# VH-VL binders against q9m1h8: the designs that were tried, part 9

Target 1, 233 residues: q9m1h8
Amino acid sequence: MEETMAEEGCCENVESTFDDGTNCISKTEDTGGIESKRFYLARTTAFEMLRDRGYEVNEAELSLTLSEFRSVFGEKPELERLRICVPLRSDPKKKILVVFMGTEPITVKSVRALHIQISNNVGLHAMILVLQSKMNHFAQKALTTFPFTVETFPIEDLLVNITKHIQQPKIEILNKEEKEQLLRKHALEDKQLPYLQEKDSFVRYYGLKKKQVVKITYSKEPVGDFVTYRCII

## First folded at step 24 (VH-VL)

Design V5
Fold by OpenDDE, last read:
Structure V5 (fold): chain C 233 residues (1-233), chain A 120 residues (1-120), chain B 107 residues (1-107)
Amino acid sequence: as target 1 above (233 residues)
Amino acid sequence: EVQLVESGGGLVKPGGSLRLSCAASGFTFSNAWMNWVRQAPGKGLEWVGRIKSKTEGGTTDYAAPVKGRFTISRDDSKNTLYLQMNSLKTEDTAVYYCARDLDYWYFDYWGQGTLVTVSS
Amino acid sequence: SYELTQPLSVSVALGQTARITCSGDNIGSKRVHWYQQKPGQAPVLVIYDDSDKPSGIPERFSGSNSGNTATLTISRAQAGDEADYYCQVWDSSSDYVFGGGTKLTVL
């Protein structure tokens, strides 16, 4: 009975050893402080985004303070250490990888190097690239060579979580059944619904795809809740 | 590679019963809505029925001609779709295809079909 | 019940463009899918969501949908394109609806 040890390709979750060292990071607004803050904000938003997309996210990563972040990653974080790899809650065999790119122009060579680097990651079904520079058309085309979907986000788009705005409506993504029931109930086609474009910031945040339907609830006191549905186009 | 393989077709008398199976591989079967589509000899395609994923309720729907006679079920542990056909009629004679609906209400993969012949 | 109407047959000369229509009430508001079926074979999806192509489908295949008519267009028709073609939609009242099919003959 040869126990074939399935090598669990551990996405090494960087165990953030929360060392409680309250090192008073002196307010020297050093350029390094700005960079670390940017990565902190972007990474935090990325975790929130992944959570909201249905991935398994450790609450400790969501509650991480800037000080704690700097204690773990330093003022000049190594980009590889910033990576996030988390499984989908509904299918733990599916993992998403978030990669933070450097400030250098992203080339085909850069994309190929990344492809080689992540080739050993088992169960990747999606990747997010956080960009600090422009990606040329050739590099974009090279992203299509991955065996999974690759999304790109300028880091600036992740500095603020768009869903945390006080006036933001509640967004619920309908599953296929819920979509069907909605359309049946109203004798509608999904093309007859108000639409959101795939390039929309909310659509991108939630990772919504074409033909998905979202329920949007606006709460306006004293008038109450308004519900609308939108189809992604 | 996605594969769907139907089995269980054969000759049956009117009023008889038959159970078809569709073995699925190459994808997460449990997430897919699975369908049966039939094609009578020399005729067009006709949707028979579907079963939704368990995560989305696992409910079944049937075309009017087979409603009350046919039952669709699935065993996700075996990656298998079933079609129980009771009270078979001559007009039920067809090639029966299993088809996957993984997106929104179209069939991206089909089996090769299994022939059911209802004859006296 | 929702119904889809297709011509029984369409003929096209080799290298020419074939157009297969699928008509239905306000079909332009629906998403139309197309299947190719060769003799003795299972159907194969060739167009989904009016105009999108599955992997492996030649660029010669295209779809459009507007008003009451969806159209499958096969440019530069080849002998291997001779098949039955079925349009399909989802309908809130009828679920999955197929057209009657169109036999494409390549001359």
Scores: ipSAE 0.808, ipTM 0.966, lowest interface PAE 0.5, mean pLDDT 91
Fold by ESMFold2, last read:
Structure V5 (fold): chain C 233 residues (1-233), chain A 120 residues (1-120), chain B 107 residues (1-107)
Amino acid sequence: as target 1 above (233 residues)
Amino acid sequence: EVQLVESGGGLVKPGGSLRLSCAASGFTFSNAWMNWVRQAPGKGLEWVGRIKSKTEGGTTDYAAPVKGRFTISRDDSKNTLYLQMNSLKTEDTAVYYCARDLDYWYFDYWGQGTLVTVSS
Amino acid sequence: SYELTQPLSVSVALGQTARITCSGDNIGSKRVHWYQQKPGQAPVLVIYDDSDKPSGIPERFSGSNSGNTATLTISRAQAGDEADYYCQVWDSSSDYVFGGGTKLTVL
């Protein structure tokens, strides 16, 4: 019988396409275009995040179009080709590695295999894992055996750059000296600063660690700037 | 792996001068704030002063009893911390420790100390 | 200038719990660190940030900090715990400040 899509469907059969939301139920085996788009979006966000953290990022990577991405990496990219390795602008001997993980569950064996695979990467001071699967507790604990900080991001969290799509305040990271001067200036003690949670998506975007202080500037037209300081906990 | 080794202690008369060194290894010395802490015989620990990393200004701060008499410096190319002590007094008699402040304002590693004796 | 006060000595029987206090005006607003010093040796960090332990420090060592008092607690005291213990804070006016030290005697 004739189908009434208004009562039953997630994706409507419409003459013009306007909706590209997450409500679409059509996920089939030949959706390679969707997979390449997800990697493109996440990889672009990763480059923007690294630039904003102070790494030297090639502008060509930031302006790469989806079409150009697919021309280089294909519709089903090889994950090892997607890796990013860039130096810190302030100290070019320090490099960060971004690794795109597969869909298989991530176990202690997977982490140890990765450790061996990257063992010859000289100057690596940090790593980011982009995950498509859950990571069990033992695998997470195994990440602490790396001689540098390892962060994890579900790929879904990188499909949009949170700093571009909403009004966001200006963020400035205080070094230890600047934190000391702040506390002295206001006769404050370490625990007396307001807190910002370590799990906050904004904190994670900038890779901030416990006890660091951020200066947050809100622009309120026409009243002017509002400044607050927060300590990561 | 982390090591801090002080040297240069000895006997000196009141009003004299002495220069202490602390050789560091096993970590990136240039990133650390370095401190001198002293302990008079049979007494407690007393902070003497600190020098910040050069990227954070390289400035020094001192405890009141030593301000104007002691000078802290560092040579990042040699991984070495220095304490120049001038106009020494008998109350400066102590074991002097080199201590690392890498995180936020505590000492995670200490040297074994070098004895300075100020006596007529 | 900011000051920290510790008792001069504390005694504990073998296997019992020792508590060493560090008193200071509003010390609860500061992060308190503890060092152990055995005779003829350099101090060793045993607690930082009030209650955190560096690698290699036994679970028997713990710390707390509230109001005007921080406490180092050593459960199931052993002969090897006999040492001097110092508390330390950073203060915005006085920089690094140490307590006077407490001699722990294990009976």
Scores: ipSAE 0.593, ipTM 0.874, lowest interface PAE 1.7, mean pLDDT 86
Fold by ESMFold2, fold request of step 25:
Structure V5 (fold): chain C 233 residues (1-233), chain A 120 residues (1-120), chain B 107 residues (1-107)
Amino acid sequence: as target 1 above (233 residues)
Amino acid sequence: EVQLVESGGGLVKPGGSLRLSCAASGFTFSNAWMNWVRQAPGKGLEWVGRIKSKTEGGTTDYAAPVKGRFTISRDDSKNTLYLQMNSLKTEDTAVYYCARDLDYWYFDYWGQGTLVTVSS
Amino acid sequence: SYELTQPLSVSVALGQTARITCSGDNIGSKRVHWYQQKPGQAPVLVIYDDSDKPSGIPERFSGSNSGNTATLTISRAQAGDEADYYCQVWDSSSDYVFGGGTKLTVL
């Protein structure tokens, strides 16, 4: 038997007429379908990002469908259930935590409450906050009081994984020794490397830090590889 | 808290040998490039040499005045940096500091120093 | 054989601004770091990467670097700022290089 879309009478969202809806005007209320889909997309991108950064991510999380996500978390997921905590493959004692924040403005009180909630989590070395609202300057400054790095991503930036294009160049992060040898080989001064901005979506995706150098290899047929080096600023 | 504590300084005759140690604590010693910097009495700072982290090859480099006479080593299991000084000269008389280079080519933490006096 | 040049001494009246220079060929293309050393003590990092401050360094310490000159600036000089100051760079040919040091005297 085939599962079909049914059209009901009044009280459905016009932009979702194929979502078992109708052309009826509904009350002003966000549908659970919109909320759950945004969390699903962002959470899936977060898992992909963590895998690409070298964390141990279960393949089942990467292949989870929207329907399966809704079966587990519902149409209006509880934010604490969405959290991700996974170990670094190279050092399983080190874990990263991803926290999905609500729609309320993020204040110093919000940051302090979060700090209390995670105070007992042993081995936490990094955290990512997925934001649905603006974070004021004082709240941003409060993040620096954590004993580890805290990154923030607006949820909108995680709805699409920017690395899923066929022409993605090869990326290699240089360690300090490799950077030193590059500069010596070409008789370059530290500031003479071309830059990539810290705010660049590519830089944010890989979690690159200031002064790191990335080797970017573009494969162009038939002429061969084009290699460039960029320093994070 | 990061701490670096040098030891092993003292009086030695020209041509003699001495071994300095630097005990490190409060950070992941194996990730850091470690350095020796010296200062002759009443004079400025002079870089002596460096040993890289073992994960980046553990190689050493030395300033020209000490090449072939000084050897830097590290024991990551004991969080200890060493400086073996051979064929000492009177111009090697200085306070020797160990210094940490964790970021990109500057010294964020220094030990208190240990005095080496080379005199007959 | 990259070299850095600093004045031997600088004097400043209490509460005034001191400027200590570090000169080197094309030093503006390098990252300049500054250390404070009080008599009988180890050096302490006060500025790194031209103008950045480690935690605990007063805001009255600042740094700049362009062309052939880097400058350490100490505004509202205090008696406790009296010390020797060294600049330092990394150079692709000469590795770690220190300036000769500048003795800051506060009246």
Scores: ipSAE 0.611, ipTM 0.881, lowest interface PAE 1.6, mean pLDDT 86
Fold by ESMFold2, fold request of step 25:
Structure V5 (fold): chain C 233 residues (1-233), chain A 120 residues (1-120), chain B 107 residues (1-107)
Amino acid sequence: as target 1 above (233 residues)
Amino acid sequence: EVQLVESGGGLVKPGGSLRLSCAASGFTFSNAWMNWVRQAPGKGLEWVGRIKSKTEGGTTDYAAPVKGRFTISRDDSKNTLYLQMNSLKTEDTAVYYCARDLDYWYFDYWGQGTLVTVSS
Amino acid sequence: SYELTQPLSVSVALGQTARITCSGDNIGSKRVHWYQQKPGQAPVLVIYDDSDKPSGIPERFSGSNSGNTATLTISRAQAGDEADYYCQVWDSSSDYVFGGGTKLTVL
């Protein structure tokens, strides 16, 4: 059943109606409530993802409740107000922008309009588009004309944070020197490491790129930790 | 525009010393692994040595023929790579290139080189 | 130490396809990079990671790497392609290793 603002079975939900204890001929939903909840969940996941990628994220954004979100952005948030722009912790001159797209089909014109809107934002080194519609091949190709990396995520993929599943392994990203030492230690060449595809959910969550190596630590009972290394392909 | 400019080449007698510099511009120098590669007249390319980025330890490695005689250093505040060459031999005669390794173990940009001649 | 072998020279007729080989023990397990050096000039990267091209390198340049041989292929050879070509790998025991170079002559 749809969540309500009231803790009791009383009909106190201003945004929708329901009738406890009797059959209803139809379910009335507050589509603004559903929309705001989806944006809240996706935006919260985006902040967590950016923090985990090493961006400076305000802790208040990570702990924001649905109620607080709705107080600030309303039940039908303006998409431009949902945007996130935060600096990289290790190099504050580098910023990432997260843009929430509308439900209209995304065309080359849409991409060009976005490019114009952000053309004067100095220091952008990456952008993430949160999509509510399919993006055709021509629109995807237009993204490659940006002077920085552009990633896309369907909003459905951000409604839960995949790194918070039970029994998730620990992930550590190796720098180039650590990768070199790993290969020398085991007398291995680059292509001889086990692979992890660029499309993998964890690879996309952390924004990893080809040739990077991740150290994966599984906590397994009763024998303890098991460590493996994977190279992004 | 990425630019690497070597300087300090010249004529030196065997047993002498020489210091090369490479001025870098157009990129974040501190993020790059920097290399020296040499080419004897009429011969092929030969890796000389490397210095890693400071954040990854700033350590150096050298090819066997120069180990113990050559020292690579960097000054990230001046965007400058250095090669100190001691106990020079005639077989060290070459054009010395400064080369950038920014990605994984290849050289995407090269300087135009500076000639070092070791002869009596 | 790890060694790379290239032919000393390769000739190709104008407009035809040139193939320059780089041989090494199990080179297919490594990533092969290629540099072009014209007389009196510094080397220029033309292929990295076996087959990838830097910005500004014509599509007629391509690369492959399998088994014990990597190949640089230049289709529709032009007079301006005359140069020395070097292959290079990183090796876990030998660090950066260059091939001996191949002089490409366009006839």
Scores: ipSAE 0.624, ipTM 0.886, lowest interface PAE 1.6, mean pLDDT 87

Design V5
Fold by OpenDDE, last read:
Structure V5 (fold): chain C 233 residues (1-233), chain A 120 residues (1-120), chain B 107 residues (1-107)
Amino acid sequence: as target 1 above (233 residues)
Amino acid sequence: EVQLVESGGGLVKPGGSLRLSCAASGFTFSNAWMNWVRQAPGKGLEWVGRIKSKTEGGTTDYAAPVKGRFTISRDDSKNTLYLQMNSLKTEDTAVYYCARDLDYWYFDYWGQGTLVTVSS
Amino acid sequence: SYELTQPLSVSVALGQTARITCSGDNIGSKRVHWYQQKPGQAPVLVIYDDSDKPSGIPERFSGSNSGNTATLTISRAQAGDEADYYCQVWDSSSDYVFGGGTKLTVL
């Protein structure tokens, strides 16, 4: 009956004095870095969105690193310099403008001022406003006075490209003929299709309009491709 | 301003032929689906036929009563829609309207129409 | 063929609300469009996609569509609203289909 003496190894409590050197990294210096990063992300996503909408986008703008962005625009970018103006690939005479708005409340006066600033832009057929503040009802109404479609995006919606988080289905926007053929083939009304709401982030990203139909192809290995159609409502 | 102006209406005998024209202005004609709609005297509206945009195949469709007798064509260089009507019948007597379908299957703009009278 | 049925006539007193119906099989699944035609004039689009209004159409014009009936509503009827009104749909088998039209009389 050998009493195996279990040697109680004295785990010496090394009180590691965690010197809580709370280096108060001054929250103030990092604000510029955060802002520049925010604009970088939003601008990059805007270019990706414009590419995916069929606009001519320079690949150099899509591959721009944060460091390169900061070298060009600084830590506190001038909002006017962040503007994007690109032509539609299918019609180079049609251009879209992306405008980054400031943190100040957007008023009717702000919208009118913007209208004056862009009045000399030839071939402008659409505009995207990237918002850092809430737009009031009057300012929203003032956007309808533009001779082209104006879309608004909170900057937060552009910090992450929503299409990169989804198993990237192939998306095709049907033209009017293709939509008609689809409906005829299946003896369907467009209201009978599965729908996407206009407010849906996906719909907004692609700039889809009411009554447009999208073909969505999901590739699932090993099962193959699954195709679905959705109508924008 | 969008304008559609029909012309070529008139009196024709049964079995005769007539060609209508619709001059379009104020929009990109080549992108629009163009239609003919007719209205017999004191009657309702009746779709006659359409022609799609060239970019979407430029194909034509016709209502059953006019199929094989009427032909729709377009000249995008002239912003003009045509309706060739052959083998005309008394029942073809109507005001013929040119109508634009730029969205999805409704007519947002109409011409003032041109009267076609088929009579012996 | 797909068919649309409208009443032949509707009467409304001045300043009252007129309702013009358009009936069709499962018309609620379709998009209904409405045209106004005054005597000797071309048709004018007054409602599209059941309830949407073209620019220049008064707010007193409205549309609804459900089940087997679409309705054009004209609130605060004016003498100038006296016209023929036509509903229209697109059908996969019949293409563009018009109703028979409704004569609106303002009393």
Scores: ipSAE 0.804, ipTM 0.966, lowest interface PAE 0.5, mean pLDDT 91
Fold by ESMFold2, fold request of step 25:
Structure V5 (fold): chain C 233 residues (1-233), chain A 120 residues (1-120), chain B 107 residues (1-107)
Amino acid sequence: as target 1 above (233 residues)
Amino acid sequence: EVQLVESGGGLVKPGGSLRLSCAASGFTFSNAWMNWVRQAPGKGLEWVGRIKSKTEGGTTDYAAPVKGRFTISRDDSKNTLYLQMNSLKTEDTAVYYCARDLDYWYFDYWGQGTLVTVSS
Amino acid sequence: SYELTQPLSVSVALGQTARITCSGDNIGSKRVHWYQQKPGQAPVLVIYDDSDKPSGIPERFSGSNSGNTATLTISRAQAGDEADYYCQVWDSSSDYVFGGGTKLTVL
């Protein structure tokens, strides 16, 4: 009657959610628009990266607009439906899987659960985990038990394709009042903001001091802007 | 040389009013967030209120025990911070310090304080 | 409202090391500042941002902050170190918050 799971099953559309950075204040203000946009950007970058690595990627995925993404996956996409599974062009029996992880801490239990979920996936030769949380030592060690290479990428590293970074993000320096309002609005403490090192060339160029906060706006037309905040350390 | 000099303290009856001043010198007063901190006799330090720089909104915030009774203002042309205290209570008896918050939410310089005594 | 707790008093022998604690819920996520106040005088900042010293503060003063406790450490205690010590933080809900103060007595 019907056939067993094949390569297309890993690449079917599914709903999921997103946030614009680990330890970022935007993570605490989850809206469907922000969540879907983050996953759209990261997923698009992942497809471009896989294409550049020699995997067969459907051109429609590379050209997908935010509106089309939201029509398929919704405002709060389900993470399991965002997964990418594509074959290697040189050997179509070999596949890579990209898994979008949630915001919960990643433990050995999480890794074992993932093992079980993918045990039926025939021909898997590599995997990429897109992370929204830190991975402890035991979880990292557990990744070595997979019979293939497992890579990890923080989702914020995939919001912009670094091989296409022709336009620099917009950077704004917050004054003290703006920093106070940011912390109060999100009920955050000073040390809970993500950091940018004092030795960074951007920090030196503008003469920024420790404890100042920068607002970083990523633009990718036509999908609009994404905002993150970093505190100088 | 940074200096903060409070004045205007004295004896006042409950329900009365008093206005404190803090004269600032040795720094760009208009850039600083200015605070009042008080200390009842034999007791610890208690934050009273703050006024932000004008360029950052010039707004005020107060501790709950004084809200609605105390008003903080600043005159950047005179480098002076003010505290208007109305409807004074005996529990308002304290030394009142002017304190500068120039960096991020701590007080790097303090005045010597002015004593306010509220008693009948 | 966010609260800071300090011991009421700490005693130290001349030349020894004093440690004054400041306890608060998740105080390690905040920046802790310390003030010294001698009798009849205004407070003086001795530590800011957990461990940084203003100019003119002796190297004998140091600070740390982790978990639920911040500590002001005064090594080689001198008679002139006898004073009240206050910790202070900024909190997103409570604004500026002081500890109750600790009287350091040098024996």
Scores: ipSAE 0.555, ipTM 0.860, lowest interface PAE 1.9, mean pLDDT 85
Fold by OpenDDE, last read:
Structure V5 (fold): chain C 233 residues (1-233), chain A 120 residues (1-120), chain B 107 residues (1-107)
Amino acid sequence: as target 1 above (233 residues)
Amino acid sequence: EVQLVESGGGLVKPGGSLRLSCAASGFTFSNAWMNWVRQAPGKGLEWVGRIKSKTEGGTTDYAAPVKGRFTISRDDSKNTLYLQMNSLKTEDTAVYYCARDLDYWYFDYWGQGTLVTVSS
Amino acid sequence: SYELTQPLSVSVALGQTARITCSGDNIGSKRVHWYQQKPGQAPVLVIYDDSDKPSGIPERFSGSNSGNTATLTISRAQAGDEADYYCQVWDSSSDYVFGGGTKLTVL
């Protein structure tokens, strides 16, 4: 009767020191306008994010160079032309809209104007606002009046795709069945899992919701793959 | 609007069989885990069983008192949930509710229920 | 099997605060859901995930969960709040588990 000692796997809280990978902006001699570059980066990241969320994204939008972007949109892009509207792959009747906001303070009036402007868009089930200015509390409250979920991203959060860091773990989002099986297997509650907050940049990028569980696989040479699960709270 | 409408309840003798139906509307039925919950007269709520979405395996689970006697199935093309009840017992007398589990393991919408009476 | 215990009945005066408890082993680690059932009606979800409220549920309804006890709180009780209330959890070994229900009487 060999007592297989269940090794208490110390869930060491690996504080993922997000090393501030600010330095991989290659000094391409940006002979162009800073503004056009910012919109290019943010829009590209937005397309990547939408792809990774399961939306239909044209590969041409993902492969667009800064030069090509400037050729199409100019050095001072019209914000309306930057908008992205793409269908969900699993349900083409559901569309998400990405709106790039100006540098002006976002007010309730601004939100209402946007609401009127998009009222003719059929099939919108979500919207992303890319912000260049702070949104006041009243404007934030006005976003709740939309009949669909509205997410906000500071443009700065989209200048770099957080998923393109070389040492990024493989992330898999568990479905409900997989989550249930995981919890059953380990006799756990989802509250007992290590957590990620909804405000986390990774969580926001993938559009993860409360109670979703992600499988994170870290590859560390020479130790091999380490797998952890985290619940969104 | 989400709607769940149970049907098929009635009077049946012990040892008899009955098939309940739940017609669903107002949501993507195929994505929902569907449940049966019953309530005996003057008693509390009792989970009967569930069926998962087809995309998540479409498997079924049952409460111990009904296991081997009851079968849950679904027809996604008809947005309909079924409960086949065999070898019915007097203690199976209850209002049977269909309930939706679209999130994580709670029932956000319920039907109005259908009464099943098992009596000699 | 996992079990949930509720008081059989709770009484509250009109305009006062009712508290309905649901007890279970380490229930604070679980997510507790609450249903209201009026006589002759189907259950209605009033609280999910300990404290979240479905659309259309009054702000007077609130939930908390810690340790071995979850609590449904109904502030400023109204006559229309008279109903049976059930707590429910999911358990890895027992699947969906209901409490025995509590009859709330508004006096």
Scores: ipSAE 0.805, ipTM 0.966, lowest interface PAE 0.5, mean pLDDT 91
Fold by OpenDDE, fold request of step 25:
Structure V5 (fold): chain C 233 residues (1-233), chain A 120 residues (1-120), chain B 107 residues (1-107)
Amino acid sequence: as target 1 above (233 residues)
Amino acid sequence: EVQLVESGGGLVKPGGSLRLSCAASGFTFSNAWMNWVRQAPGKGLEWVGRIKSKTEGGTTDYAAPVKGRFTISRDDSKNTLYLQMNSLKTEDTAVYYCARDLDYWYFDYWGQGTLVTVSS
Amino acid sequence: SYELTQPLSVSVALGQTARITCSGDNIGSKRVHWYQQKPGQAPVLVIYDDSDKPSGIPERFSGSNSGNTATLTISRAQAGDEADYYCQVWDSSSDYVFGGGTKLTVL
């Protein structure tokens, strides 16, 4: 009667402590230096995000150093000067606008003022608001009055590009045909795919919408590449 | 405003041919998958076929009853969808609708339809 | 081929709630879309992706999908809701599949 001792494999829960990289801002930079650095980081990430979304981005904006940024925009940047307006590569008539909001609470009045201010922008098909303050429910509702999609990002979400983490998988967005072929190949419904939520940081970064499917490639040496598909829900 | 306007319906004899057109406006036609759906008198809706966007290969698919007889094509420069119907049968008698599939496999806009009557 | 089954007719009293069912094998795993068709008119999308509503569709229209049955619910039925209603799905083998349609009568 050999008692086979079941080795309780201690699945050590590797709590990946996402070390909030917010702490590496050295205390010694002047308050103006901190603000300019935040805008630099957020603006750079915004350009990277727009590039990755298929917009035409000048490489000079992506390679801009903090020193150069401060030389151009100063230690206290004017928010209007920080704006990004770039065309879609596939349709240069379609432009996206990135607007950096102030530290004041975002109100319906603020949204309306912005709407008036951007009314002269021809070909605007999307907008991103970079927020430094909370937006109230009424202001959020007022965003639906724009004739195009408006996305909001807390500035903190743009201080770090989530795709630059060394272990980040390659993400490819399937078009409608590719999605159909995938589902046909595997005799699957899109609801049967593993999912990503719309609130997911990757989903937001890439501007993915509900029902889009992404191909995620994980490279794990020495095992090779693993591919998975996820549907946005 | 999105508009789809079918034309070319009429009376045809069995074995005859007819070409339907659907004029599209109010959206980027070239990006849309376009479909034909038919409805026989007093019957339900029946999918006839589709054509994908040119950027996604421009391929066509057909329902089994019309396969080999019907051909769907598009002219993106004219914002027009076509349905060439050959070897028409009495069972092909229906109102034919042009329908847009701009999202994922549903029809968000329909034309008013055009009547095709196949009769001896 | 994938098939969708709908009741031929449903009756509802004015101001009451109508429920139109669409049955299919594991339809809950699919996305169900619903169309309203009034006599002599083209179909109009009223529900997509089980429960989402196009712009201009009244809030009294709702959809659900679970198991083998999808349901279109029309609350506070109005005389103008009298129409044929069709469910539709995408199927990898059958492409676009419609239900047989349900005639809704408002009494």
Scores: ipSAE 0.811, ipTM 0.966, lowest interface PAE 0.5, mean pLDDT 92

